# VH-VL binders against a2ajx4r71to235, part 35

Target 1, 165 residues: a2ajx4r71to235
Amino acid sequence: GRCNFEDRLCSMTEDQTLQPGWTRRSGIISNSPPFWDHNGNISAHFLALVSRVDSISSNLRSRIFLPTNDQQVCQITFYNFSSNQNGKLIAGLQTLCGDPIEHLWQKTEILQSRWERNVITVQSSQQFQVIFQAQMLATHGQEEVIAIDDISFSSGCLPADVCQT
Short names: E, the ipSAE of ESMFold2; O, the ipSAE of OpenDDE; V2, 0.75 times the mean of E and O plus 0.25 times the DockQ between their complexes.

## First folded at step 23 (VH-VL; framework fv_tislelizumab)

Design s2 (at its last look DockQ between E and O 0.03; V2 from the best seeds 0.00; counts 0 for: pae O 13.5 > 2, off the site)
Fold by ESMFold2, look of step 23:
Structure s2 (fold): chain C 165 residues (1-165), chain A 117 residues (1-117), chain B 107 residues (1-107)
Amino acid sequence: as target 1 above (165 residues)
Amino acid sequence: QVQLQESGPGLVKPSETLSLTCTVSGFSLSSYWVHWIRQPPGKGLEWIGVIYYSGRTYYNPSLYSRVTISKDTSKNQVSLKLSSVTAADTAVYYCARDSYEPGMDVWGQGTTVTVSS
Amino acid sequence: DIVMTQSPDSLAVSLGERATINCKSSQSVSSYVAWYQQKPGQPPKLLINAASTRESGVPDRFSGSGYGTDFTLTISSLQAEDVAVYYCQQYYRYPYTFGQGTKLEIK
């Protein structure tokens, strides 16, 4: 169950109003860490939000899921890497009525040397999307990175409809 | 086969700049990154900073204003410069290779630097 | 900065007996802890990485365990050559930080 961003269950979309956006990146052509994916492979790709001169913010959004139930747990697994001292990465939920994002996990102001694996358990009585929200303040001169790899959704995360983005 | 070796003047006067060189062999600076670590006499270890194979550096905030790490890949050398030294900078200075999975797996023998007038 | 605190600062253990050194971080470092052995006049030698993975060439009497904030280095049967200072170190995030060291002696 890894999400390579080709699978409809894990297909993530970026909010269209934000620039610059999340991009696929590898360590081969990087001037800043991470220089490898979470497995230590310099040629493998991960999703990165990269900023050098501008403050940026971006949301990465999952497909829509049905309300959770107690028969099978809905869990989100992902790896994160941050090289931004003045940045924030949030994982959360948003219902389709445009409600504010409910924050389930966050990380702030960290210069990681290694990728971290995370597991988030989801409970929602309504249909929802999983949102990764990242923001980085301009640092004027150094490339800063927030990266995510291998997003996966457990079988308890039931798709609401067949969509692609 | 894999080896790192520190070199430089052993005695440095207060307020001057400490300059050390780490010469590496058995691996490429274009594929690995190098840390500097120091150990005052009879004391523990203090991480100074790192230089990645891309040239990107990170420094210990306690030394940020005084430290520069650079490299010359063609000479297999990594340099450490520490400005405005005091007696508190007296230590054995090490360079170490980092290969991600095991972390700092190979260390140089260390070079002793004494700051005194 | 993440503070790594070792206990005890010094211990003496009889030959052939078990030695245990503890290390606690001031905040979670996941499994990204390394253990080093340092003998007089020598650089630190990496023994354990990722909290529990023994490095190649390190005797199997050395083992590590822990996750999050609490970590342990164990020598199952102490030998005379194991007299050294031992350091834990987190490498989860910068700056890298080391414990203050634990001096291991033969009782």
Scores: ipSAE 0.372, ipTM 0.775, lowest interface PAE 3.4, mean pLDDT 84
Fold by OpenDDE, look of step 23:
Structure s2 (fold): chain C 165 residues (1-165), chain A 117 residues (1-117), chain B 107 residues (1-107)
Amino acid sequence: as target 1 above (165 residues)
Amino acid sequence: QVQLQESGPGLVKPSETLSLTCTVSGFSLSSYWVHWIRQPPGKGLEWIGVIYYSGRTYYNPSLYSRVTISKDTSKNQVSLKLSSVTAADTAVYYCARDSYEPGMDVWGQGTTVTVSS
Amino acid sequence: DIVMTQSPDSLAVSLGERATINCKSSQSVSSYVAWYQQKPGQPPKLLINAASTRESGVPDRFSGSGYGTDFTLTISSLQAEDVAVYYCQQYYRYPYTFGQGTKLEIK
């Protein structure tokens, strides 16, 4: 499956919080970077978490996937954008058994205002969700952005869609 | 244009097997799951089961022993069989597609099945 | 099974007014909730998925919210064509289950 955010959040879900969450943006409607998606398209949409004055944290969750196997690798590809960031972006795995999020990928460095492609491999003996967790510290008078685009799951990532016992 | 259309006998005798076919167009069954849902007259919706891309099926436990869902991707058809029917199985039967994006976004018009002697 | 309970069973709202339908699940279903609109003689129509994502072509006056066990469908300004039965549905765990439905009428 693929989510380029042209159809809202696709199959992704956002954890509900009292804080502002992820917003679907494009270069046309954005007041801050990025002003185009990972392909350089100003009209194309992407997902962005924006912080201006408050510290924020938000989780974006995938659909549920079946356990992986060695014969069919589950890979996740996504693009991220961050600049002048005082936060963290984590791509993790969470089983449906209430386990803590297993960090598969994270970025804490200040990025250079460009889209970066990332590929991660997932192995899980249990049904799982992929979690994109963004954390940003509060800034004063400066907008901070973490953006995600074009999340794709390889054929080895088999949707379960539901929790199975 | 995306369409699903249910077809089959509108009348089935008790203890017999209900057989329905869902014919799809405008999309491939290799790209979508297909659910079966039914609605008894004047009542709500009951999920019957689903068939995945791979052909894997999941059924409502309440119907598990009686229900079979299969598909022929080359014919763009999904089949539902419900054995040992009773009056309680009288309903409008729907097939609906589902994809990587959640939700049954396109439904057939439904076909009425009446179980009566 | 996860039980979805809607409230109210029936609702009458004046044209142009806000309509609110609630749905409660017997256990947490995260955001895996869809809302459907069904008019007489028609199949259900998907309005909202993932609790708050409006389907393409669905008017902006429809919105969904909620997470966990409490969900809400809101019609900000009721129109005549909105008269229907509305269903919530969870797809968190098999079997998929629907609310009992809420009949929305014009006052």
Scores: ipSAE 0.000, ipTM 0.561, lowest interface PAE 13.5, mean pLDDT 89
ESMFold2 (binder alone), look of step 23: mean pLDDT 93; pTM 0.949

Design s3 (at its last look DockQ between E and O 0.03; V2 from the best seeds 0.00; counts 0 for: pae E 14.8 > 2, off the site)
Fold by ESMFold2, look of step 23:
Parts: C-alpha cells; structure tokens; sequence
Structure s3 (fold): chain C 165 residues (1-165), chain A 117 residues (1-117), chain B 107 residues (1-107)
C-alpha cells in the first residue's frame, strides 16, 4: 500500500507528458528544497515537479478504485512540500469518463522548507481515481518545486479490476 | 525538415526600432519555444529572450525595457523588436528552437544587423 | 546573473589527441548545462545537453561531464573538422548565459 517512491511511481501515472514532468528525486542530488524526504533522510526519494523557466501544470493520477462503502473509510495520506507561494497543489477525485475533478483538498499555506502530512477522506458512489493537480507559476529564474511523498490508501480504498488502457 | 530563418533590415539608424522576423518550418509554434540570441561581431553570445508556445515571454533583464517578442502562429513567424538601438546593438541575430530542458537544438542561420547613421 | 567562465580561452591540440575544455558557473546549476560548437560563419550547433547527454548525430568522441559548478567538454581524438569555438551555457534560470568561448585549433 504505501508508496515512498524509492523504486518507481508505484501505481500513479501522469495525464500528459511535460518535460520535466514528475520525477523521482532525493536530497542528495537536489540543489533546491526539499533537501530531504519527509523523514529527514537526505538519501531517500520523493516525487517532485520542478519548474525553472516556465509556468507548468501536471496531473498525477492513481489507479481506479471501486465505489466507497459506509463501513470502511477510504482515506488518502500523503506528504507535500512546496518551495514558494506561487504554486498550487490540489488533490481531488475524478469519476470515470473524464468528469470534472471534484476538489477535496488544496494547499492554502506555504511553510518554506517544510513537509506537511495530509489526510483526505473520500466518498464516491462511482468508480474513481485520485488526482493530484499541480500548477507552478515561474518567477524570475528561481527554480520552484512541488513534491509529494508517501502516498497511501487506507483499506477502505478498494482497487478496481481494470481493463487494459 | 526543421528550419528557422531570420529576416529583416540589415541597417538600422540609432534611436530607431530594430524589427526582425523568424520564419519557422518543420515544427509548430504551438508546441515549441523560440529564443532570440545575438552575437556582436567577434564576440560571444547573448540571450535576448524566449516566447513560449502559449505566447508568454521572458526577456534578458539587460534588455527588458526595450525588447518585445511576439508571434503569429498562423504565419509560422516569431518577431523581435528592439527599440532605441545604439551601436552596441550591432550583432548577428539568431532565432533558435527549444524544448524546456535540452537547450536550443536548432538555430537559424542568423541575420546581421548594423546600427549606423 | 549566473556567470559561466570557460578555460582556456584558446587551446591548440594535435590531430588525434584529447582536447579538454572546462566551464565553471558562479553558482550551482545542477546538470542544466549545454555545450555548443560554432564554426566561422555558422550558427552554434548543440553538442551536449544536461551536462553529459550527447545530441543525436554528434560523434562519440564528444563527451560532457560535471555537476553543480564544474563542467568539462572532452574531445577524445581531435579531427580536423572539430576546429571551432566552443561555448558552455547554463539553462538553470533566466537569463540564460554563455561562457565566453574557447577557440580550439590544430597544433
């Protein structure tokens, strides 16, 4: 269940290719915050969206989940980091067929060089995916970073059987 | 075949506006960025600015008050205007294509601009 | 602005021998460095991006290395057609800046 991004994107996928898109990164190779993962480990990896010269946006999308039930809570836990106040990170749900994303969470405060833990409760009567949308407004040459680590889905988030995409 | 070609007046009088056009072929201005770079005779390279596929621009701070880059996607053209020119603006002017990471991979042949009375 | 300083300004190397050009940035630029070759009367040609990635169609004798502030372009066996001016360039942040150039000549 828990993705710390030490090997790959786990089951998360990107909606479109922007270069650079979301990349696996660590504090050892970083010249910009964060210089460590949410545990303070400079060698551990996290998933980062980095902008140096452009305003960019990108979606990170989970696998498909079955409708939630009332007996077990489906919760998404994740850590996030943002290097400045000109970025926006939204977590939401999208039911199948490309419905508009229902926004469940957005970052409203910037605590420089600090990882924050977030918990989102989800309810859906339909199959759904969890979407992280990131937007960054480039400034005068300063590299900007939005990072995510340790995405986990509680036992109430039931994976769906999927056909080939 | 990816190509960029600069064009415009070779001579510009001091205090006037230099106006250049970059005509592109083999790629879409809706999918790539275009940079302007200049090189004074016998000197190194100076980045002027960039226009993104969206039309957003960034300029070298040293030229910010005098430079405008724009595009006409339907005509495959990117334009450069540099106002209030002096002899220091005499250079070969290049346009170049870029994707966001790997640098400027295709350059035009350049057009020489001389600022003289 | 990030200053890119090349060394040497000029370099003479015998055919078939190794040429090494250095580039130092005034602050870290991670791996966001490109190398260009410019022959007289021609526009620059991109050789290396991301400090070490050779562009398609560039001969294997060209290689780049470095991270942070110190970068190197190496030509492992100089050919006559490699006579040119070489520029490093950072694209870590605006404004993009180039080194002053290194003129490579046959000894």
Amino acid sequence: as target 1 above (165 residues)
Amino acid sequence: QVQLQESGPGLVKPSETLSLTCTVSGFSLSSYWVHWIRQPPGKGLEWIGVIYYSGRTWYNPSLYSRVTISKDTSKNQVSLKLSSVTAADTAVYYCARDSSEPGMDVWGQGTTVTVSS
Amino acid sequence: DIVMTQSPDSLAVSLGERATINCKSSQSVSSYVAWYQQKPGQPPKLLINAASTRESGVPDRFSGSGYGTDFTLTISSLQAEDVAVYYCQQYYRYPYTFGQGTKLEIK
Scores: ipSAE 0.006, ipTM 0.489, lowest interface PAE 14.8, mean pLDDT 78
Fold by OpenDDE, look of step 23:
Structure s3 (fold): chain C 165 residues (1-165), chain A 117 residues (1-117), chain B 107 residues (1-107)
Amino acid sequence: as target 1 above (165 residues)
Amino acid sequence: QVQLQESGPGLVKPSETLSLTCTVSGFSLSSYWVHWIRQPPGKGLEWIGVIYYSGRTWYNPSLYSRVTISKDTSKNQVSLKLSSVTAADTAVYYCARDSSEPGMDVWGQGTTVTVSS
Amino acid sequence: DIVMTQSPDSLAVSLGERATINCKSSQSVSSYVAWYQQKPGQPPKLLINAASTRESGVPDRFSGSGYGTDFTLTISSLQAEDVAVYYCQQYYRYPYTFGQGTKLEIK
């Protein structure tokens, strides 16, 4: 599956533990970077977590996937953007039992004002969700943004609730 | 009516390959997982493996090198092969349906397989 | 592998009385536990899923509880048809594993 956020959050869900949360933005409607998606499209949408006054942490959660095996590799591709270096983005795996998030990928020093492509391989003997966790410290008088775009899951990532035919 | 039925030779010689077929009816293999489970005489249950909608399989590590599970969705059949059998492989073999919400809700009646010379 | 240990191995209960079977996992399995009933010459029958969800058609006298490592199957009022071997099973992770079984008889 692929989520370019042109249709809301696609199959992704947000953990509403802290406010504000992730917002769907585009270059047209945004007052701060990024002003285009990962393809350079001004009209295209992406998901962004914005912080101005308060420190924030918010999770974006994928649908449930079945256990993986080595014969059909589950790969996740996504693009991230950061407007400064005060944020942290984590891509993790969490089993359905609510275990702590296993960090598969994390970035504390994000390339500023540029979209970066990332590829992650997931292996799990349990059903799992992929969690994108963004953390930003409060920066008074400055808007900070962590953005995500075009999250794709390879065919090796099998949704738990999908029936063939 | 949902039904699973195991079939195959009831007697297998040591070192040979045990081959069983699970024929399902009343549901599609495209919508359910199918597990294989066995039960030695007078003993408990041992999980053998599972096959997903996509054909992806998981096996018990204790049997991994010897077990193969496959399916033919068009024929509503799931196959189990267990190579290099010994007396320890003597058991009643079950296939069981599982929804995407794990739970083996429907089982076959089981088929007895005896490994003997 | 996750080990599921049932207790007791055998249980005799009078008709109409409560029967309690326990299952302990070697590590937390959250609520991913199923309970099965197996009568002689029959395959196992799913009774409880997700630790506490009763399957359709299962009498109300059967109930499951627990989370993490300790699980319980309860028959509030034992009936003659409840004589069987009961198994707990975890499906938290592969390989799926079963308890050793508890033989329930009428006292």
Scores: ipSAE 0.000, ipTM 0.575, lowest interface PAE 12.3, mean pLDDT 89
ESMFold2 (binder alone), look of step 23: mean pLDDT 93; pTM 0.946

Design s4 (at its last look DockQ between E and O 0.02; V2 from the best seeds 0.00; counts 0 for: pae E 11.6 > 2, placed apart)
Fold by OpenDDE, look of step 23:
Structure s4 (fold): chain C 165 residues (1-165), chain A 117 residues (1-117), chain B 107 residues (1-107)
Amino acid sequence: as target 1 above (165 residues)
Amino acid sequence: QVQLQESGPGLVKPSETLSLTCTVSGFSLSSYWVHWIRQPPGKGLEWIGVIYYSKYTYYNPSLYSRVTISKDTSKNQVSLKLSSVTAADTAVYYCARDSSEPGMDVWGQGTTVTVSS
Amino acid sequence: DIVMTQSPDSLAVSLGERATINCKSSQSVSSNVAWYQQKPGQPPKLLINAASTRESGVPDRFSGSGYGTDFTLTISSLQAEDVAVYYCQQYYRYPYTFGQGTKLEIK
C-alpha cells in the first residue's frame, strides 16, 4: 500500500495524546517549510510535526503486518523533510508482544531542508507495526518542522487484517 | 560500549575560568547531543547547557554570561568553560548523552571541581 | 523557569511494598518528563522517559505516569537495590530543570 496523505492519514494512525501532533499540511496552507511535497507539488499534502519553543514528540503507526517471509521482501519507502531542526526522526518496528520499538532507521542531523528518500527492509518473525517517531527538543524560538510524505509498503508487507488464501 | 568521561582541574581559584573536557567513546558526536549538568555537594542537579549538531548551543540563563560549550568531533570531545568562578560553582560536573528520547541516557562518572583560594 | 517540585522529600518503604514519588511542574510540560535514579557516588541513571516510557534494562517494577503538571514514579515492589535519590526532570522548555530529589530508604 501507498500513503501520500491526500486522503487523511490513509491507514496510518497517530498515538493519542493531548499534545498537538502530526498535522496534514501543504505548501499552500503552510507558513513554514516545506512549501511543497516530495514531488515539488505546492498543493499536495504531507504530514508535518511543527514546534517553536516547546519540546514535542509524536508517533505515527502503520497498520499491523504479518510476519515477513523469504518469498517476498517487505520494503518500506518514505520521504522526510527537516528544517532548522533540534530533533530526531526514527523509523522503528514494534511487535505486538509489547516489545520496545526496534530502531530500523534514524536521523539525528536533520538540517537538510530538503526532501530525502529512504528505503528500509523489514524482517520480523512476529506481527508488527512500523512506527515513525518524530522528536523535537526545545528550541531557540525558531519554528522547526519534521515532515513525512509518500510512505509505501511493498507487496512483501502483508496486512494482518487481510484474509489469506 | 558507550562511555563519557569528564576531565579537568579539580581545583580552581576564585575569578578564574573552570575548564572541563568530556571525552566520549562508542558513539559519534555528530549523531548525539551532549549536556552538561552539575551537582553541588549534598544538593540537587542543575542543568548547565547543551551542544548539538555542529555548533548549536543553549545555556541556562542563570549561567549564560559565563558559560561556553564547544566540541571537537574529530577528537570526540566536548568542552565546558565557566568564567569568573566563585565558591557557588563548587560541584560535581557531569556530561551526559542525549537518548533516543529527549532524555539523558548515558552519563559520565562526573568530575569534582572545588573553587577555593 | 519551570519549577519541578517533588513530594515527598524523603520516604521509607518496607521491602516488597509499593513506593510512590510525585512530581509537580509549575506549568504544563506535556509528557516531557524524565525520571532518574542516583545512588551515592554515582551519576544519575535514566529510568523513565517521556513520562511513562521505561528505559531498556530497567526492571518492570519501575513505572511512570502523568501528563501536564502531575507526574508519578512508582516502584511496585521495593527491592534493596532501589535505595537511592530519585529526580524528575522536565525537558519541555529551556532551561531544563530538575526536581529537588526524593530520598528513598528501606523501612
Scores: ipSAE 0.018, ipTM 0.633, lowest interface PAE 5.1, mean pLDDT 89
Fold by ESMFold2, look of step 23:
Structure s4 (fold): chain C 165 residues (1-165), chain A 117 residues (1-117), chain B 107 residues (1-107)
Amino acid sequence: as target 1 above (165 residues)
Amino acid sequence: QVQLQESGPGLVKPSETLSLTCTVSGFSLSSYWVHWIRQPPGKGLEWIGVIYYSKYTYYNPSLYSRVTISKDTSKNQVSLKLSSVTAADTAVYYCARDSSEPGMDVWGQGTTVTVSS
Amino acid sequence: DIVMTQSPDSLAVSLGERATINCKSSQSVSSNVAWYQQKPGQPPKLLINAASTRESGVPDRFSGSGYGTDFTLTISSLQAEDVAVYYCQQYYRYPYTFGQGTKLEIK
């Protein structure tokens, strides 16, 4: 289950939008922070949403999971980086295709230019996807970044094939 | 031919600011990172910091409060300033660029800085 | 900071013989290690990148190996021009740190 983005998005997909925004970056080829992944490795890749003069918004969506049970909890672990307060990063749950996203986690405080580890417990009586929603407002001449790395799903997150209709 | 050349005053008094310039040729500062490294007489190498394509910098924590690295791409120059110098800052100072891997593939010849009364 | 510890601090080797320099990091640095040669009065010269990749123009008697925490630079047949101080350096994360150096001399 862990995705360090060294190949591609793993099983995560971006919503089909005209300006999705997430890019696969490493510290070696970056124009701005972060200049390394959460392990401090400047060659390793992570996903970054970058804003300069335009507002940018994008969703990153997991595969579909079966309903959770109490014997094997479903936990999502990930690292995030944020360089500003003008952006939003939310981790949410979407049951049934197209339902409103239930808010599970959001950034509560901004730590200056550092990666933070997060663990989210999911409980759902229906099939679901985990959605990372990111938005950054336009900034004047200054590049700002939201980044995510190392998304993993515990063994209690049981994959499913398709949405139930 | 890729080259980096350090220049500066050579002698600096204690408590003053050391100011060095790295002039580059044969490559673009908008495409390569430039690092500063120093070597005290008869001792090993100490990484000072780096400046990126986008002017972002990272400094060795041991020097963080005293170091500024900046660049002027129109002059092909990267500057190092080190404030409040002491005798411990006496060293040969090098600028170097990164390679396609982060190892530093081209170094300047170095400039000797002596801090003395 | 990731500490890079070289061994030995100095080494004397007969011409044509094998020289081995070790470098150990205080935590895993994957393969993000470079080796430099510094001759007297000169700047360091990059020999090995990514733990094992020889840079252009470096003789094939130089080889690097290792992954994680333990790294080795080997000179398979020492030549007179190889007298220098050798440094390992990690670039896994900032700050970049160098080993203390290994002085290689002819015995």
Scores: ipSAE 0.008, ipTM 0.509, lowest interface PAE 11.6, mean pLDDT 80
ESMFold2 (binder alone), look of step 23: mean pLDDT 92; pTM 0.946

Design s5 (at its last look DockQ between E and O 0.03; V2 from the best seeds 0.00; counts 0 for: pae E 14.0 > 2, off the site)
Fold by ESMFold2, look of step 23:
Structure s5 (fold): chain C 165 residues (1-165), chain A 117 residues (1-117), chain B 107 residues (1-107)
Amino acid sequence: as target 1 above (165 residues)
Amino acid sequence: QVQLQESGPGLVKPSETLSLTCTVSGFSLSSYWVHWIRQPPGKGLEWIGVIYHSGRTYYNPSLYSRVTISKDTSKNQVSLKLSSVTAADTAVYYCARDSYEPGMDVWGQGTTVTVSS
Amino acid sequence: DIVMTQSPDSLAVSLGERATINCKSSQSVSSYVAWYQQKPGQPPKLLINAASTRESGVPDRFSGSGYGTDFTLTISSLQAEDVAVYYCQQYYRYPYTFGQGTKLEIK
């Protein structure tokens, strides 16, 4: 269940938008931080949302999971990076197809220049998707980056193929 | 084998510039960050600043106007310059490697700098 | 700057007994705390990352815990070679800051 983005988006899906959101980057081709993934590997890839002049928001969705149970815990592990103070990263759930997203975790302050590991525990009595949303407010000509790497779902996160309504 | 070693003059006169070199081996300055930390005699640790693999630097605000950290990747060296030194700058100076995980995982042995008042 | 305050300033513990060192930050630093051991005449040595993750080669008797503002380093069975000064350090925000140190001695 680990997604290191060497296979593009893995099983994660970006919501449709008129402008591209998340892009695959590595330290080799980057002109701005981060210059390597959370393992210190300059050639390995991570997923980045980049903004320069306009506010931007983009969602990254997991596959659909079955309801959780108490026997095995469903945990999401991921690393995040932020280059500037003008953005936030939110992790949330969407339980029914098209229902409002429930925010589980958010980060609205700078952790400048370092990758940060996060673990969140999911409990849901219904089928769900995990949503990562990055939001960046307009800047003044400075390139800003929010990056994610190594999204993994524990064995308690059981896949489902279709959403039940 | 990852190693860092500090070098420079042990004695510096007041108002002059302290200049130290950290020579690294076993890793690339193109892939890792290097910090400078100092420890006055019998006292705790003070973070001076960091240089990233990209060359970007961040400094402790208390030293900002006097400190410069730079590197020469071809020589595997990171330098520290601290201008206008006083007796308060007397300390053991360390360089340390930072990885993608938190913490400074490998430290040099340190070099003692005395500022004659 | 985020202030890291350790307690106690010094601690004497009998061989084979438990030693506990506390560190409190002036504001939340999440889990971004490291612990270092410094023996006389030596540089600091990283023991614990991310509040609770032991660095490779660190004996099992060392453990870290905490989140937010309150952090603890525990040595479950003190050995003679553990005599040192111990520092906590936050790396949540620049400037990185260290606690004042805790001197650990054999009782």
Scores: ipSAE 0.006, ipTM 0.502, lowest interface PAE 14.0, mean pLDDT 79
Fold by OpenDDE, look of step 23:
Structure s5 (fold): chain C 165 residues (1-165), chain A 117 residues (1-117), chain B 107 residues (1-107)
Amino acid sequence: as target 1 above (165 residues)
Amino acid sequence: QVQLQESGPGLVKPSETLSLTCTVSGFSLSSYWVHWIRQPPGKGLEWIGVIYHSGRTYYNPSLYSRVTISKDTSKNQVSLKLSSVTAADTAVYYCARDSYEPGMDVWGQGTTVTVSS
Amino acid sequence: DIVMTQSPDSLAVSLGERATINCKSSQSVSSYVAWYQQKPGQPPKLLINAASTRESGVPDRFSGSGYGTDFTLTISSLQAEDVAVYYCQQYYRYPYTFGQGTKLEIK
């Protein structure tokens, strides 16, 4: 499965909070970086978490996947963008519905104003979700952005339609 | 164009087996799941079961002992069998596809099945 | 089974006015909720997925919100073609379950 955010959030879900959440943006409609997606397309969409005055944190969740198999590797590819160093992006694994999130990948210092490609491998003996957690500290008078684009799951990531015990 | 079409006998006698076929076009069953849903006359929707692209199936526990879903990918067909039918099984039966992105985004027009002696 | 309860059972709204349909689940279903529109003699049509993701081709006046146990389908400005029965559905856990439906009519 692949999510380039051209069709809303695809199968991704956002945890509800009282804070502003992820927004679907493009270079055409955005007044802040990034002004293009990971491919350099101005019209293409991506997902962005924007912080202006308040600190912000938001989770983006994938669909549920079946336990992984050693013979069929589950890889997740995604692109991230940050306009500054005041944010943190975490890719985590959550087994069973509601279990604590296991950090698989995180970046606190990334290439500013550049899209970066990331590949992570998931191994889980239980059904799981992939969670992208973005955190940004408040900045006064500046808009800061963490963006995600083109999340793909390899064929080794077998979807589970529902949470099963 | 993506399409699903249910077909089968519109009339089934009590205690017999209801057999329906969902013929799909415009997409491959190797890439999509297919659900069966039914709707009794004037009532809401009941989920019957699903068959994954891998062939794995899940059924509604209320129907588990009577339901069988299978598919022939080469024929673009998904089958539903419901044994030991009663009047309570009278309904419009739908098949619907489910992509890698979850959600039953395309439905067949439905086929009416009446259980009557 | 997870029970989905819609409210109201029926709703009459004037053209151009806001229509709001609520759905409550018996337990948390996260954002795994879909909304369907069904017109007489037709199969259900998927409108909203993942609680708030509008399907392609669905007018902007349709929106979904909610997380956990409380969900809402909103039609910001009711149009004549919006007359239908609307269903919420959870796909958090098998078996999938639907709300009982809400019949939306023009006042």
Scores: ipSAE 0.000, ipTM 0.577, lowest interface PAE 10.7, mean pLDDT 89
ESMFold2 (binder alone), look of step 23: mean pLDDT 93; pTM 0.951

